# VH-VL binders against Putative inactive neutral ceramidase B (ASAH2B), part 18

Target 1, 165 residues: Putative inactive neutral ceramidase B (ASAH2B), of Homo sapiens (Human) (p0c7u1)
Amino acid sequence: MRQHRQFMDRTHYLLTFSSSETLLRLLLRIVDRAPKGRTFGDVLQPAKPEYRVGEVAEVIFVGANPKNSVQNQTHQTFLTVEKYEATSTSWQIVCNDASWETRFYWHKGLLGLSNATVEWHIPDTAQPGIYRIRYFGHNRKQDILKPAVILSFEGTSPAFEVVTI

## First folded at step 4 (VH-VL)

Design b15 (from m15 with heavy chain D57G D59N E62Q; framework fv_modakafusp)
Fold by ESMFold2-Fast, scan of step 4:
Structure b15 (fold): chain C 165 residues (1-165), chain A 118 residues (1-118), chain B 107 residues (1-107)
Amino acid sequence: as target 1 above (165 residues)
Amino acid sequence: EVQLVQSGAEVKKPGATVKISCKVSGYTFTGYYMNWVQQAPGKGLEWMGWINPNSGGTNVAQKFQGRVTITADTSTDTAYMELSSLRSEDTAVYYCARSEYYDWFDPWGQGTTVTVSS
Amino acid sequence: DIQMTQSPSSLSASVGDRVTITCKASQDIRNYVDWYQQKPGKAPKLLIYDASNLETGVPSRFSGSGSGTDFTFTISSLQPEDIATYYCQQYDNLPLTFGGGTKVEIK
């Protein structure tokens, strides 16, 4: 049911560049890249300050290929939805990527750039309060004359409020 | 062939609401963001906001918050921009434009002229 | 908001001339700028992305350069069909913002 970004629409960009530029673009595509000055997991689009039950909360993060997470994620999740609990002054996990209310979409850009969209379809049973969304990923890094490595990262959204009316 | 086709020109009175459509073809609608851009007569381009058709999530520029609603209908591959409480200053050409990410706009719709006059 | 200041607002040049347009960001945007051409009565068309990359199908006389806060767009040999308004746009952060545009005319 999930859709992948239209990789094919951007194929002609690579094909029309000079041969050296095309090769560089292809090489960069096999590793994950974050925009300069940003890191993996950085928030590109925060959730709205407020949602009602029945709406969809969405956060977009600087992403990385989810395939990198396969071996390190056997008992872990790509995402959590957390509710602030004032009594204990802590965040409580209310959903993860196995929840039907959450959706995870990975969108490929050019040159190893990508984003990860986390959606939370707020159920009618959600309690009003302060929430946040977190993203857990792994990026593939390849330095000159070094073997490729897989590095974990986390992103956390600004808090947002859920109201019932 | 990727195309964005917008609805036709509108003439509205001050205080009215206008809803412009942008129908896409030639690509997976839910794989890209749809942006809306305003261009007043003889003036430059101003970004109004975007929608992720896959989630319905939107971001609207501060200047347009409260008056602009951006929606998408995935059954018809159509994005919409609704602008309420129209003023003479809203007279402009409105464009939809596709982006993959925080990146460039390609392609653009042909534009929809909205004229607000009494 | 990131402000994009574009100069000049208009220019007139002869066929074959080198035309240079500049765009200054109010903060460091790395190389996250693109350039559009808009002919009268038409939608804008992407020419340059990521500051210096030429879009496929765009003539090689168009080029872009710069990083950080200062960006330049150049037409190496102006042709009659290049009469248009040109815009820079940043995509480092939301809201996305455009320069004010440069109207290019033939003398």
Scores: ipSAE 0.007, ipTM 0.507, lowest interface PAE 12.6, mean pLDDT 82

Design b16 (from m15, 13 letters changed; framework fv_modakafusp)
Fold by ESMFold2-Fast, scan of step 4:
Structure b16 (fold): chain C 165 residues (1-165), chain A 118 residues (1-118), chain B 107 residues (1-107)
Amino acid sequence: as target 1 above (165 residues)
Amino acid sequence: EVQLVQSGAEVKKPGATVKISCKVSGYTFTGYYMNWVQQAPGKGLEWMGWINPNSGDTDVAEKFQGRVTITADTSTDTAYMELSSLRSEDTAVYYCARSQYYDYFDYWGQGTTVTVSS
Amino acid sequence: DIQMTQSPSSLSASVGDRVTITCKASQSISSYVDWYQQKPGKAPKLLIYAASSLQSGVPSRFSGSGSGTDFTFTISSLQPEDIATYYCQQYYSYPLTFGGGTKVEIK
């Protein structure tokens, strides 16, 4: 009965609007599967090698039902955008799935196959440098006469460069 | 059932433009990326670019930027690759090839031979 | 760009021989390698995808293996119809890149 409030990103929007009880039961019965020769989180489409500020970086991953992740309390972020820092030789998180600049789309296929599209709408204020996109998900597995299990996975895109003008 | 049929061989002079077609049948044209691949005589394969027929989005390899235009006509299920300012080194067989993403090419056109000579 | 170094550039073998071709990536690419067969005057044909998965309709004598930077393609028992040039391809990063090819001939 509660009215829906404004959402911080598209991921929250999609999960909220897919919550009919009948649809939820159907979705929760589906076992997540990866295509033959692939694993969950594998990159299907890498980002381009270079983007300008104002463009959209896109990565497509072998995905799983995002409802699995909503029920897991150990890691609640679906995605990160990270910038490489050479002086510390480390990756710094600059955006996550709560950022307005990021979009997450889950595309359901047949027999538990799916993909996850992550978009980063590169803001004009982004610093030039080397970036990557990561996807964090959970797949549901259930064998005959066994209880369902939820398994975590992650995928990381190849690095790409953001340049000014 | 899936078939990619390319236009016939072309002989062009330096500086001319060539436009190659790739007509598909047996699948949903907008469900797959269409890629273009160049093969010079006696040489290997070189990826030129792709188009997403569903969105019209394209990406062209740096070597071909400024000379290559990739388009698609969803009413006729046909992809096109146009190469301008032709040079002798553009003499090659050009292939169209289908992919679901930036991965494997499961179906290929038969190839179109382009000869650039004066 | 990711460079795919394929070896050997050519080989001669007899019918029934085991043929092995290698492909090395300039950086780690997980299992994101495909293998294609190209017969003279024809378009390439996908044989192996994702390093080791056999494409539907492709004979079981063809196989692939490897991960990271080193990949191999094997024909367990060479047949006359297998005379062709074979190419590896990475799809880990844009732009998509192919190996230089290996021409397989009969002695």
Scores: ipSAE 0.007, ipTM 0.546, lowest interface PAE 10.3, mean pLDDT 83

Design b17 (from m15 with heavy chain D57Y, light chain D28S R30D N31T N93S L96Y; framework fv_modakafusp)
Fold by ESMFold2-Fast, scan of step 4:
Structure b17 (fold): chain C 165 residues (1-165), chain A 118 residues (1-118), chain B 107 residues (1-107)
Amino acid sequence: as target 1 above (165 residues)
Amino acid sequence: EVQLVQSGAEVKKPGATVKISCKVSGYTFTGYYMNWVQQAPGKGLEWMGWINPNSGYTDVAEKFQGRVTITADTSTDTAYMELSSLRSEDTAVYYCARSEYYDWFDPWGQGTTVTVSS
Amino acid sequence: DIQMTQSPSSLSASVGDRVTITCKASQSIDTYVDWYQQKPGKAPKLLIYDASNLETGVPSRFSGSGSGTDFTFTISSLQPEDIATYYCQQYDSLPYTFGGGTKVEIK
């Protein structure tokens, strides 16, 4: 029940721990920035075109502080792994951040820049096909003379293929 | 200056309901969580729950579920904590306290004393 | 729920003494612990956040340390105005939980 929240808190702690940079760490907790010309959720590093079962698919997105979440925290999803279904021409969710196969890491850069790394440890039982990874987050925005707001965003990776031997 | 100002002391009979307010100023009300904390006479601090004023989402500690309702009015920048079915063990000082998601409490309201008279 | 065991429950010390309070979590909370000071009739006041960081405007005689399950709060040279009850609080997971408090008195 609280496993997901505990995981997110732990990830945040591990990536922000720095006794010599405490003030900078605090500033990074408040301010979220995207690189110039990018938006939150944009793909910084796509998955490879192809993976075999047993390998790890990895996507890196422009990230934001996971503590910014304002929706129902108990049921919030940070990521999904989806498989394309040709007969319905739609994407089907095969796992999310509560799955044993997925990992989410938030990595801080300087002055509010950050990235979110999503890993999918492809199980031996995975069906061959076309897959994609999605990231769902929230960024904190404070404009001059306007109240602070938390804005939701999402990013979607390019598709990649999973094959069996 | 950031301030949390709570409503005044209440004296209630067993079985009654009490509603305490916490009016904020000096910051964006919807940018922070509002927590409620109970302190019985001579006892320690106990977290009751929180609200996200932006979404209306609340989470209430298991001990208080069914008796506590936490609400927020964004038009008046005021948070409320309502405690029903009062008993003598609910005699306490109640505090509101601001936080970020999974962060420390700062500032705190001045506290509201609730006395349940038998 | 994470239980925070605080010790001692009370202590008496002389002005200028070094005072140490400990807080033990029932499971690892990394550095997600804060320390508050509460004077009689007043709301708690944040002194230390994230285990070891001194809040702005708080005297340098106050300090915190620790990680995982064991945390320490220290007053290096006790002053008369430090008479208060001190609480630790974890915010690693909900519900947030407080230690039982340590009442600090002057001899």
Scores: ipSAE 0.000, ipTM 0.489, lowest interface PAE 14.2, mean pLDDT 81

Design b18 (from m15 with heavy chain N52F, light chain D92Y N93D; framework fv_modakafusp)
Fold by ESMFold2-Fast, scan of step 4:
Order: sequence, then structure tokens, then C-alpha cells
Structure b18 (fold): chain C 165 residues (1-165), chain A 118 residues (1-118), chain B 107 residues (1-107)
Amino acid sequence: as target 1 above (165 residues)
Amino acid sequence: EVQLVQSGAEVKKPGATVKISCKVSGYTFTGYYMNWVQQAPGKGLEWMGWIFPNSGDTDVAEKFQGRVTITADTSTDTAYMELSSLRSEDTAVYYCARSEYYDWFDPWGQGTTVTVSS
Amino acid sequence: DIQMTQSPSSLSASVGDRVTITCKASQDIRNYVDWYQQKPGKAPKLLIYDASNLETGVPSRFSGSGSGTDFTFTISSLQPEDIATYYCQQYYDLPLTFGGGTKVEIK
């Protein structure tokens, strides 16, 4: 038998009914936060210094809700994989989030904190060289007396080397 | 309060098409993914696919590709799952469930029973 | 696809017993797993997210642990209202996949 069978008042019933969607949780869901001393796009876990073709390069960034980018339509990609080209002294995009070789995982934490994990499944056809992974996001900020704003940010991993064997 | 309310039970013949609705209230419909999950009698849960209503972008599990169409009507805050070429093995309870992205499902709709019989 | 292998498929225990359910992923999914409770005739309800975080309003007797490929769900002191089927689910990659479920009954 259940311990208590007494009638619940309407206030208690409503709070129980919406327990998975408390007002505080709903408010925090619309606002992105970064850990104290960090900013959005900061690298929490860098890629290894070196990978072989066929391995998976992984970077974890301080993240923000990816639907901010979709809602605002100011961003066309969440990530790039770039290869350094010495002849032009520039980084060349070799794939983005539309590529089958890349994975983007957004993982929600407590109080508006989140992580963005970018994986690059290095194809056997990849050229050896120096690579980096970049993350492009948008965070939602709201001050109590101000309208909500969507702010763009970017993060870039330390460079890593891809070797064939 | 956040609610997902699904359409009522359906009885269909083999070869027919069924379209199940999931009407939402208490939150911004375009701000969340809507998932569809199948549960055959006495069996476990199987993910069918999802839609992001703001863009209309969908992903459907390989098993259901070609037979499942997931849509959303932002004017009525309603998601739909349409399953064609019905077979007896499609007899199941179908759930809609909300997620923010690659994360957990909360809340769930109450479920819609679909029975496929001759 | 990531396969989630859940064990046992069913168990019977007494009120007050410690109940343990395990879930194994076919590859490393880090901590991207949640656990649901489904009571007979009802929709599933979220209990645990990110392998070990208790959802708001869920009793503290429920807990989760693990990372990588091996995950555990525990009910520290089984209550009559805990009669249900429990499911793990991964959200590391699409398609999203559930474990086969564990039916918990009181003997």
C-alpha cells in the first residue's frame, strides 16, 4: 500500500505535475552558460598530438545549444576540419559537419552548462600533414531587464599531425 | 505545464497507411526535437526518427526509411508520423517524445495504439 | 548502430531489496546514456540522465553509474511502486538505441 492517500491541494498538484519542467529549469534551458573562468568555444579536451589514418580525432569544447544557430540562421556549419598548407601559409577546410566523416555531439549539463564534442573519423584517403578542428556556435544571453541576444563564438583546437603509417 | 497529446487508437488493414499526431502545449514547439518511438506488444522501445520543427529537418532510422514520413505543422504545434505499407508486425504503441538535441526524452506523449489486422 | 545489451531481462525481488541492472554498449559512448522507467500501460519516464544524474523529482533510491561501455542502474531499497520495466538508452550517435529492458517484479 502507498503511505499517503490524502487529497493534494491544487498548488502541490501543479508543482508535482510540472516537476520535470520547473520554472527554473525552463528559464535555464533558454540561457547558455560557460564554467567560471572559461568562455564558449574553449577547449576542454584537445586532440592528441598525432593520429594515423583510420583513427578518430576528438576535441571537446565548452558548448552552447546548437538550436541557437538553427533558429537565428546566422551560421551555416557547426565545425570544420582544416589542413595547414605551407605554400599559401593558410588553413584549408577539408571537411565540415555535412561530411560523413565528422560527428557533432552537444551534451547538456546542469544550469545551462554544456559540452560540444567534435569527432573526425580520419579516412584512409587523408593526406598526411598538420590539422586542426574548429567549432562555431551561438550562445543565448539574457539580462533580467534586457531582451535576449544571440552571440556568435568560435573555438579552435591545438594543431595535431596526421600520419599514414 | 508541458503536454504532448497523441491521437487515438487506430485499427488498419495490411497495406494501409496510418498517420499519428502529437499536439504540444506549454513550450515553444520550434525550440525542441520531436522523436518517435515504436513499442511492439510485450517488446522494448525502438527509435524511429526525429524532426526539428523550426527547420523541418528529419532523420529516420534505416529500418523505417521509405515507409516513415515525419512532419510538423508549426501553425498548430503538431508533429505527425506517417507509416505506410502496414504489416502485422507494425502492431505497436507509438510514442512521441521531446528532446533538446542528442540527449534525453522528456516529456513523452501518452502513446497511440495501432493494430494491423485482416 | 550502437547496440545496448541490458541484463537481466527480468527479475523478482522483495520490498527493501537492492536491485541492480546492467547495460553494455557495443562501443565507447562516454557517459551519453539515460535510464527510463515504464509502468504497465504508461509511457516511459526519465529517471537518470548522463549516466549518473538524478532527474528532478525522482526518489534518491534510484542511481546510475558507469562510463564508456559498462553502465549500472540501482534501486537501493525496492518499493511496491517500483514495479516496472526499466530501459537504458544511448544518445552518443544516431540511430538512438535502447536496451532490451528489465522487468522488475515483487516476489
Scores: ipSAE 0.006, ipTM 0.554, lowest interface PAE 10.6, mean pLDDT 84

Design b2 (from m15 with light chain D28S R30D D92Y; framework fv_modakafusp)
Fold by ESMFold2-Fast, scan of step 4:
Structure b2 (fold): chain C 165 residues (1-165), chain A 118 residues (1-118), chain B 107 residues (1-107)
Amino acid sequence: as target 1 above (165 residues)
Amino acid sequence: EVQLVQSGAEVKKPGATVKISCKVSGYTFTGYYMNWVQQAPGKGLEWMGWINPNSGDTDVAEKFQGRVTITADTSTDTAYMELSSLRSEDTAVYYCARSEYYDWFDPWGQGTTVTVSS
Amino acid sequence: DIQMTQSPSSLSASVGDRVTITCKASQSIDNYVDWYQQKPGKAPKLLIYDASNLETGVPSRFSGSGSGTDFTFTISSLQPEDIATYYCQQYYNLPLTFGGGTKVEIK
């Protein structure tokens, strides 16, 4: 009996292993991953140091599937454009992902890698000053044998200046 | 640059409680699990537990259950490991170490030496 | 719990020698094993992840192989700076467990 049970466990184990291996290969295409040596939200391409009104500020971040954020959204936005306010020594939100002048693009790569591009089309009405762009996301980690987890992350661009001509 | 900086060495009496901190910088604290590892003098590495700073969820190895409390303060990007009812066998170096989930530990904190002496 | 049995517990070899360390898991863990180097007085450093992948910046003389229950870590040509204790670790299941370590010394 013990030998029969052990033999059945071994056979079942091999079948489960093959199934798990196949599913893992599929999951590698749908689970979020950051490049080795990087973390989610890291800046891959910073904004330029300076922009004029009417130009487009662009930042590219290490991204994650935005579907993870739909039910887990902590900031109620994927992005903010913030202006430094010296009188309060704080950053003030001037735009978020609901603003018509912002664009959010998610580019899916291989094996769970992705990029998030944030564009700010600087309106003619923008005040000169120091600005930054932030990205808010959630990454999913899962193995077939392990519970799924959702981790939140934030990325912040280097500051850049918006100038008048 | 990603850094994990631990609090300084502690000398405690048997029965006391010790609380070690691990302050992180250079990455999003809530994006990684924080692990705690014990290493007794001249001995190997032993996993104590981990915390998900995003949720506050913890898992602690059976050997340490009931004596170890792992916490995280997201306002200061600091993880804590508290070990109570200290015994001479708890004399060790304690490390914090970052992991993404069920994967490798990188980076590690520099370690905190705890000496339990009568 | 998954036990990681590491052998040998210590070894002495000459500069230029091939050094082999093994880890045996008490159950199949696929390729969910990493290898760490710990120099005296320092925190461990990741060398190899997922059984066979070399961490960025780690010299090519270090390598790993194996799957299932039997894993091998190799230093193809031992250098003086390789004096350290080496540990395997599984992350297939909780609790996470380490091998007992192999202390590598030069003759």
Scores: ipSAE 0.000, ipTM 0.506, lowest interface PAE 12.0, mean pLDDT 84

Design b3 (from m15 with heavy chain N54D D57G, light chain D28G R30S; framework fv_modakafusp)
Fold by ESMFold2-Fast, scan of step 4:
Structure b3 (fold): chain C 165 residues (1-165), chain A 118 residues (1-118), chain B 107 residues (1-107)
Amino acid sequence: as target 1 above (165 residues)
Amino acid sequence: EVQLVQSGAEVKKPGATVKISCKVSGYTFTGYYMNWVQQAPGKGLEWMGWINPDSGGTDVAEKFQGRVTITADTSTDTAYMELSSLRSEDTAVYYCARSEYYDWFDPWGQGTTVTVSS
Amino acid sequence: DIQMTQSPSSLSASVGDRVTITCKASQGISNYVDWYQQKPGKAPKLLIYDASNLETGVPSRFSGSGSGTDFTFTISSLQPEDIATYYCQQYDNLPLTFGGGTKVEIK
C-alpha cells in the first residue's frame, strides 16, 4: 500500500541514461537500473551543510522501485534520520518513514532508472547537533533466461548540522 | 518463462459468489502489482482493481466496491479475485495482468470465463 | 474518472493499407497511454507504452503518437495477422481506464 508520506510520479525523470544502455533494453525494461558509474543508494544531491529547526533537509539518492522492499523485522523502513552521539561514538535513530516529519518521494525514469528523494521537516523540538539521512531499498535484477531477484541496498548522506539560531 | 495461469471456466446462478485464481511462475511474485480486468461478451476492457502482493494492499474500482475482494497468497504465488452477489451483467471473461505500479500490463493471464445464468 | 473515447469503433481495410485509430482523454494525461492488441479468443498484448514507445518484439509498422488529450495509433502497412481489436489505456490516475476498442478487419 502507499503511505501518506510516499509519492510516486511518472512525470518526474531526474535521471538520464547513456545511449549505449539502450542496447540492453530487452533486459532492462522491467528491472531497476543505476546510472553508469553509480550504484543504488548513491547520493545524487546531498543535504546542505547546515539547517535551522523548522527547515526541510533534502537528499536525493539513486533509487529503486519501493514495491521491491521486503517488510520484516530488520527492514521495516525506507529511511532513517540519525543523530550523532559523541559519547558512544554512534548514530542514534531519531525518526523513520513512520514519522510525520519525513517524506519519501520516488521518481521513475525510463529503462529502470529512478531517484528517491528523502525529506526531513526538522521539528522545532529537534536537538542541535550532527545528523544524517539514510535510505534503505531493494532493486530488482533479471539476467537473460533467469528468474528475477531482489537485492537489498542502502545509502547514507553526508553529515549535516542542525542549529537553533 | 513468465506465465500467469488462471483457473477454469465457471457457471454460476444469480446471487452466487465466484473466486478466480491466477498462479504465477517465472518471476518474483512480490515484485509486481497484479491487476484484474473484466471483459463482457463483445465488449471492451474494464479495470476492476489491483493488489500489491508484497504488502497485501489493494485498490478496487468504485463500480465493484463492496462486491470484489482481491487477495494474494505468497506461499503459492497465487492471486485471487472474488466477486459476490453475481448478476447477469457479471457474465464476462476475467483477466489477471501484471504491472509495475501505474504502468502497462504485461503479461496477461489466458482469461477465465464466468457465466451467470438462471 | 478519466474517460477514454476511441474512434472508430470498427474499420475494414486492405492488406498494405495505412490504418489510423484515435483515442481522446476527457482530461490531460501527458503521455501516460498504452496500446494493446487483442486477437479473437486471446488475451490482450502490449504494443505501445508511454504513448509512442514500441514494445520489444513488436513489428515496426506499429507506432503511436500524441500527448495531453489526443492520441493516435497507426499501422503503416496492414498485414493479415494484424486483424484484431485495439485498445488504448490511461494510467495517469486511478481507476485505470480503457478506450472502447477498435475492431480492425480485412476487406
Scores: ipSAE 0.000, ipTM 0.479, lowest interface PAE 13.9, mean pLDDT 82

Design b4 (from m15 with heavy chain D103S, light chain D28S R30S N31D; framework fv_modakafusp)
Fold by ESMFold2-Fast, scan of step 4:
Structure b4 (fold): chain C 165 residues (1-165), chain A 118 residues (1-118), chain B 107 residues (1-107)
Amino acid sequence: as target 1 above (165 residues)
Amino acid sequence: EVQLVQSGAEVKKPGATVKISCKVSGYTFTGYYMNWVQQAPGKGLEWMGWINPNSGDTDVAEKFQGRVTITADTSTDTAYMELSSLRSEDTAVYYCARSEYYSWFDPWGQGTTVTVSS
Amino acid sequence: DIQMTQSPSSLSASVGDRVTITCKASQSISDYVDWYQQKPGKAPKLLIYDASNLETGVPSRFSGSGSGTDFTFTISSLQPEDIATYYCQQYDNLPLTFGGGTKVEIK
């Protein structure tokens, strides 16, 4: 039986990582992991199709340890909120993780699994239009026989609409 | 349901260019790398390159550099592989295959047969 | 480039036999190796990931082992539907590379 994809995927990877072999691998290396069939930055829970000003848009991504981004210094922000501009046919950055209206939450799961939740508290001054949320991160890979590697990734939400009503 | 559906078989003359498509559904296209793999008749699998659809960044194996262009159209959730200056030895089945960054290939497209003959 | 040397290139066995295929990497790749099954006229299918993990829905007669440079794929009791070519693949570093394949046939 299949429920919502999000719940099925969550149950699947929890079962996958309960083995004694997985625990042994954790003792031999400290790495970020993605759920089976998913990659870092993948959207686990998209924003709703539509929001009103004053509401909170939320996206949950497959995450990685944010300390990797600070150590790597390749990317200086964890997230952006972007608005589509029809005149230039491009996405324009409206705010980032330094903005008061955004929140970034990193939640550790089991055995290197984690989630990154991005919230955008839509201000009353926001222009109606089409928006998206992006997540920028780095994951750590390391094995007993090779040096540690920090690898960058990006995730982008489906677009959603902000309306006045 | 996650699916990768490739364009149909092609017959080309030497020197021509072929462009193969791989349309995805059932997952976030920009969340995964798309790989291209060549398999000549009766031969093994050979990685050609991959693309990050989110950034447009590509890596192409040395053997195919200068002849292969890999692109992605995020508005249609479609990846493309273009091979130019076709030779008889390019006769092969070409596969697209999804992966995470440095992970296994799952799923695979059904394959596109390209025949190069004079 | 990391070269994956696979052996044997072909084998014939009887139904119920134990089949073993080996794959050797030209440098250490830890456990970043997968095994695929390709039936005639079909796309490859993932069987084993990270050297020893069985993909969901794949019969338990398939197994993998090894780390570093030496990897083994085993079919404990060959069935008629297992007639296929099997490939190892590394994803430790670019370019991604496959073994030459092992064609498994019934005697």
Scores: ipSAE 0.006, ipTM 0.485, lowest interface PAE 14.2, mean pLDDT 83

Design b5 (from m15 with heavy chain D103G, light chain D50A N53S E55Q T56S; framework fv_modakafusp)
Fold by ESMFold2-Fast, scan of step 4:
Structure b5 (fold): chain C 165 residues (1-165), chain A 118 residues (1-118), chain B 107 residues (1-107)
Amino acid sequence: as target 1 above (165 residues)
Amino acid sequence: EVQLVQSGAEVKKPGATVKISCKVSGYTFTGYYMNWVQQAPGKGLEWMGWINPNSGDTDVAEKFQGRVTITADTSTDTAYMELSSLRSEDTAVYYCARSEYYGWFDPWGQGTTVTVSS
Amino acid sequence: DIQMTQSPSSLSASVGDRVTITCKASQDIRNYVDWYQQKPGKAPKLLIYAASSLQSGVPSRFSGSGSGTDFTFTISSLQPEDIATYYCQQYDNLPLTFGGGTKVEIK
């Protein structure tokens, strides 16, 4: 009776050590994680439908650690601000993360969660038109019996309008 | 195990302030958002706001802005929701609920009944 | 704000019946919908997350489906212990918003 009870207590302790919750929490500390139902680059907070020159357009994305990104010397890695050009039916890059008017903030969240805030301080010289903000990142993924991998992702905001007045 | 334990029922006069606590155990407090939800008698659930205990960042629904303050004490693993300028329509059960970012509220506290009467 | 319109407000069904509750978002929220069960006098419990994923420990008779603006929650065979109010919730954007709730009662 007593001997059997003592062995059962030890078995319980070993099962606690192998807890899937404990293992998951450990893994989440060392990898980037997206919230349930979302993926990296998803828009958490879109820009407003309309801005005036001089205002700040802001988009918040599901983010990943920017240290994962391989930035080349041109600094065309994290973000772009693009203006729609109807004549060519294409988006033109008007500035990127090297521009003084853009700000990139990585906000470390909970157990591998993070968000990336992209701000565009709209200069008085900005042309009126339709704009969008894009975020380019890389997330680190490491499965239990597999080597770590770095995966690229991108997110694109809904379009918004910039007006002069 | 994972538990959220809220402070006990409160009876307040109009114009008073109430502060409800939500003490957590069984997980890393700074690893999850903490939400506050109001439920008036016989009515549905209404989100009030959340706090990220890791950063102290908060978001509060527009209806409650100016009256609600959400805080967290990482030394005691306790979240707080303070509601000021109480009105009779604030009579409700208030819940704390853990989440990842915006969703997946699990677990919930047992609820705290606040009655506002003259 | 994203509005979640839940229907019906209440329903009455027999044990073993298939019960369906719907939730409509005022804008595209992809699959960012959770479903909760609340029994009288108790805190809500998460049943379904991300529109269709069953929470651990929740009976398989509960399911969710949908994407975009239209979402459905189903109880395939209603049991007496399922008497409760059910809520949908979107988490695509702040502020977080709940549906008005559906009260499920047994005839």
Scores: ipSAE 0.012, ipTM 0.595, lowest interface PAE 8.3, mean pLDDT 85

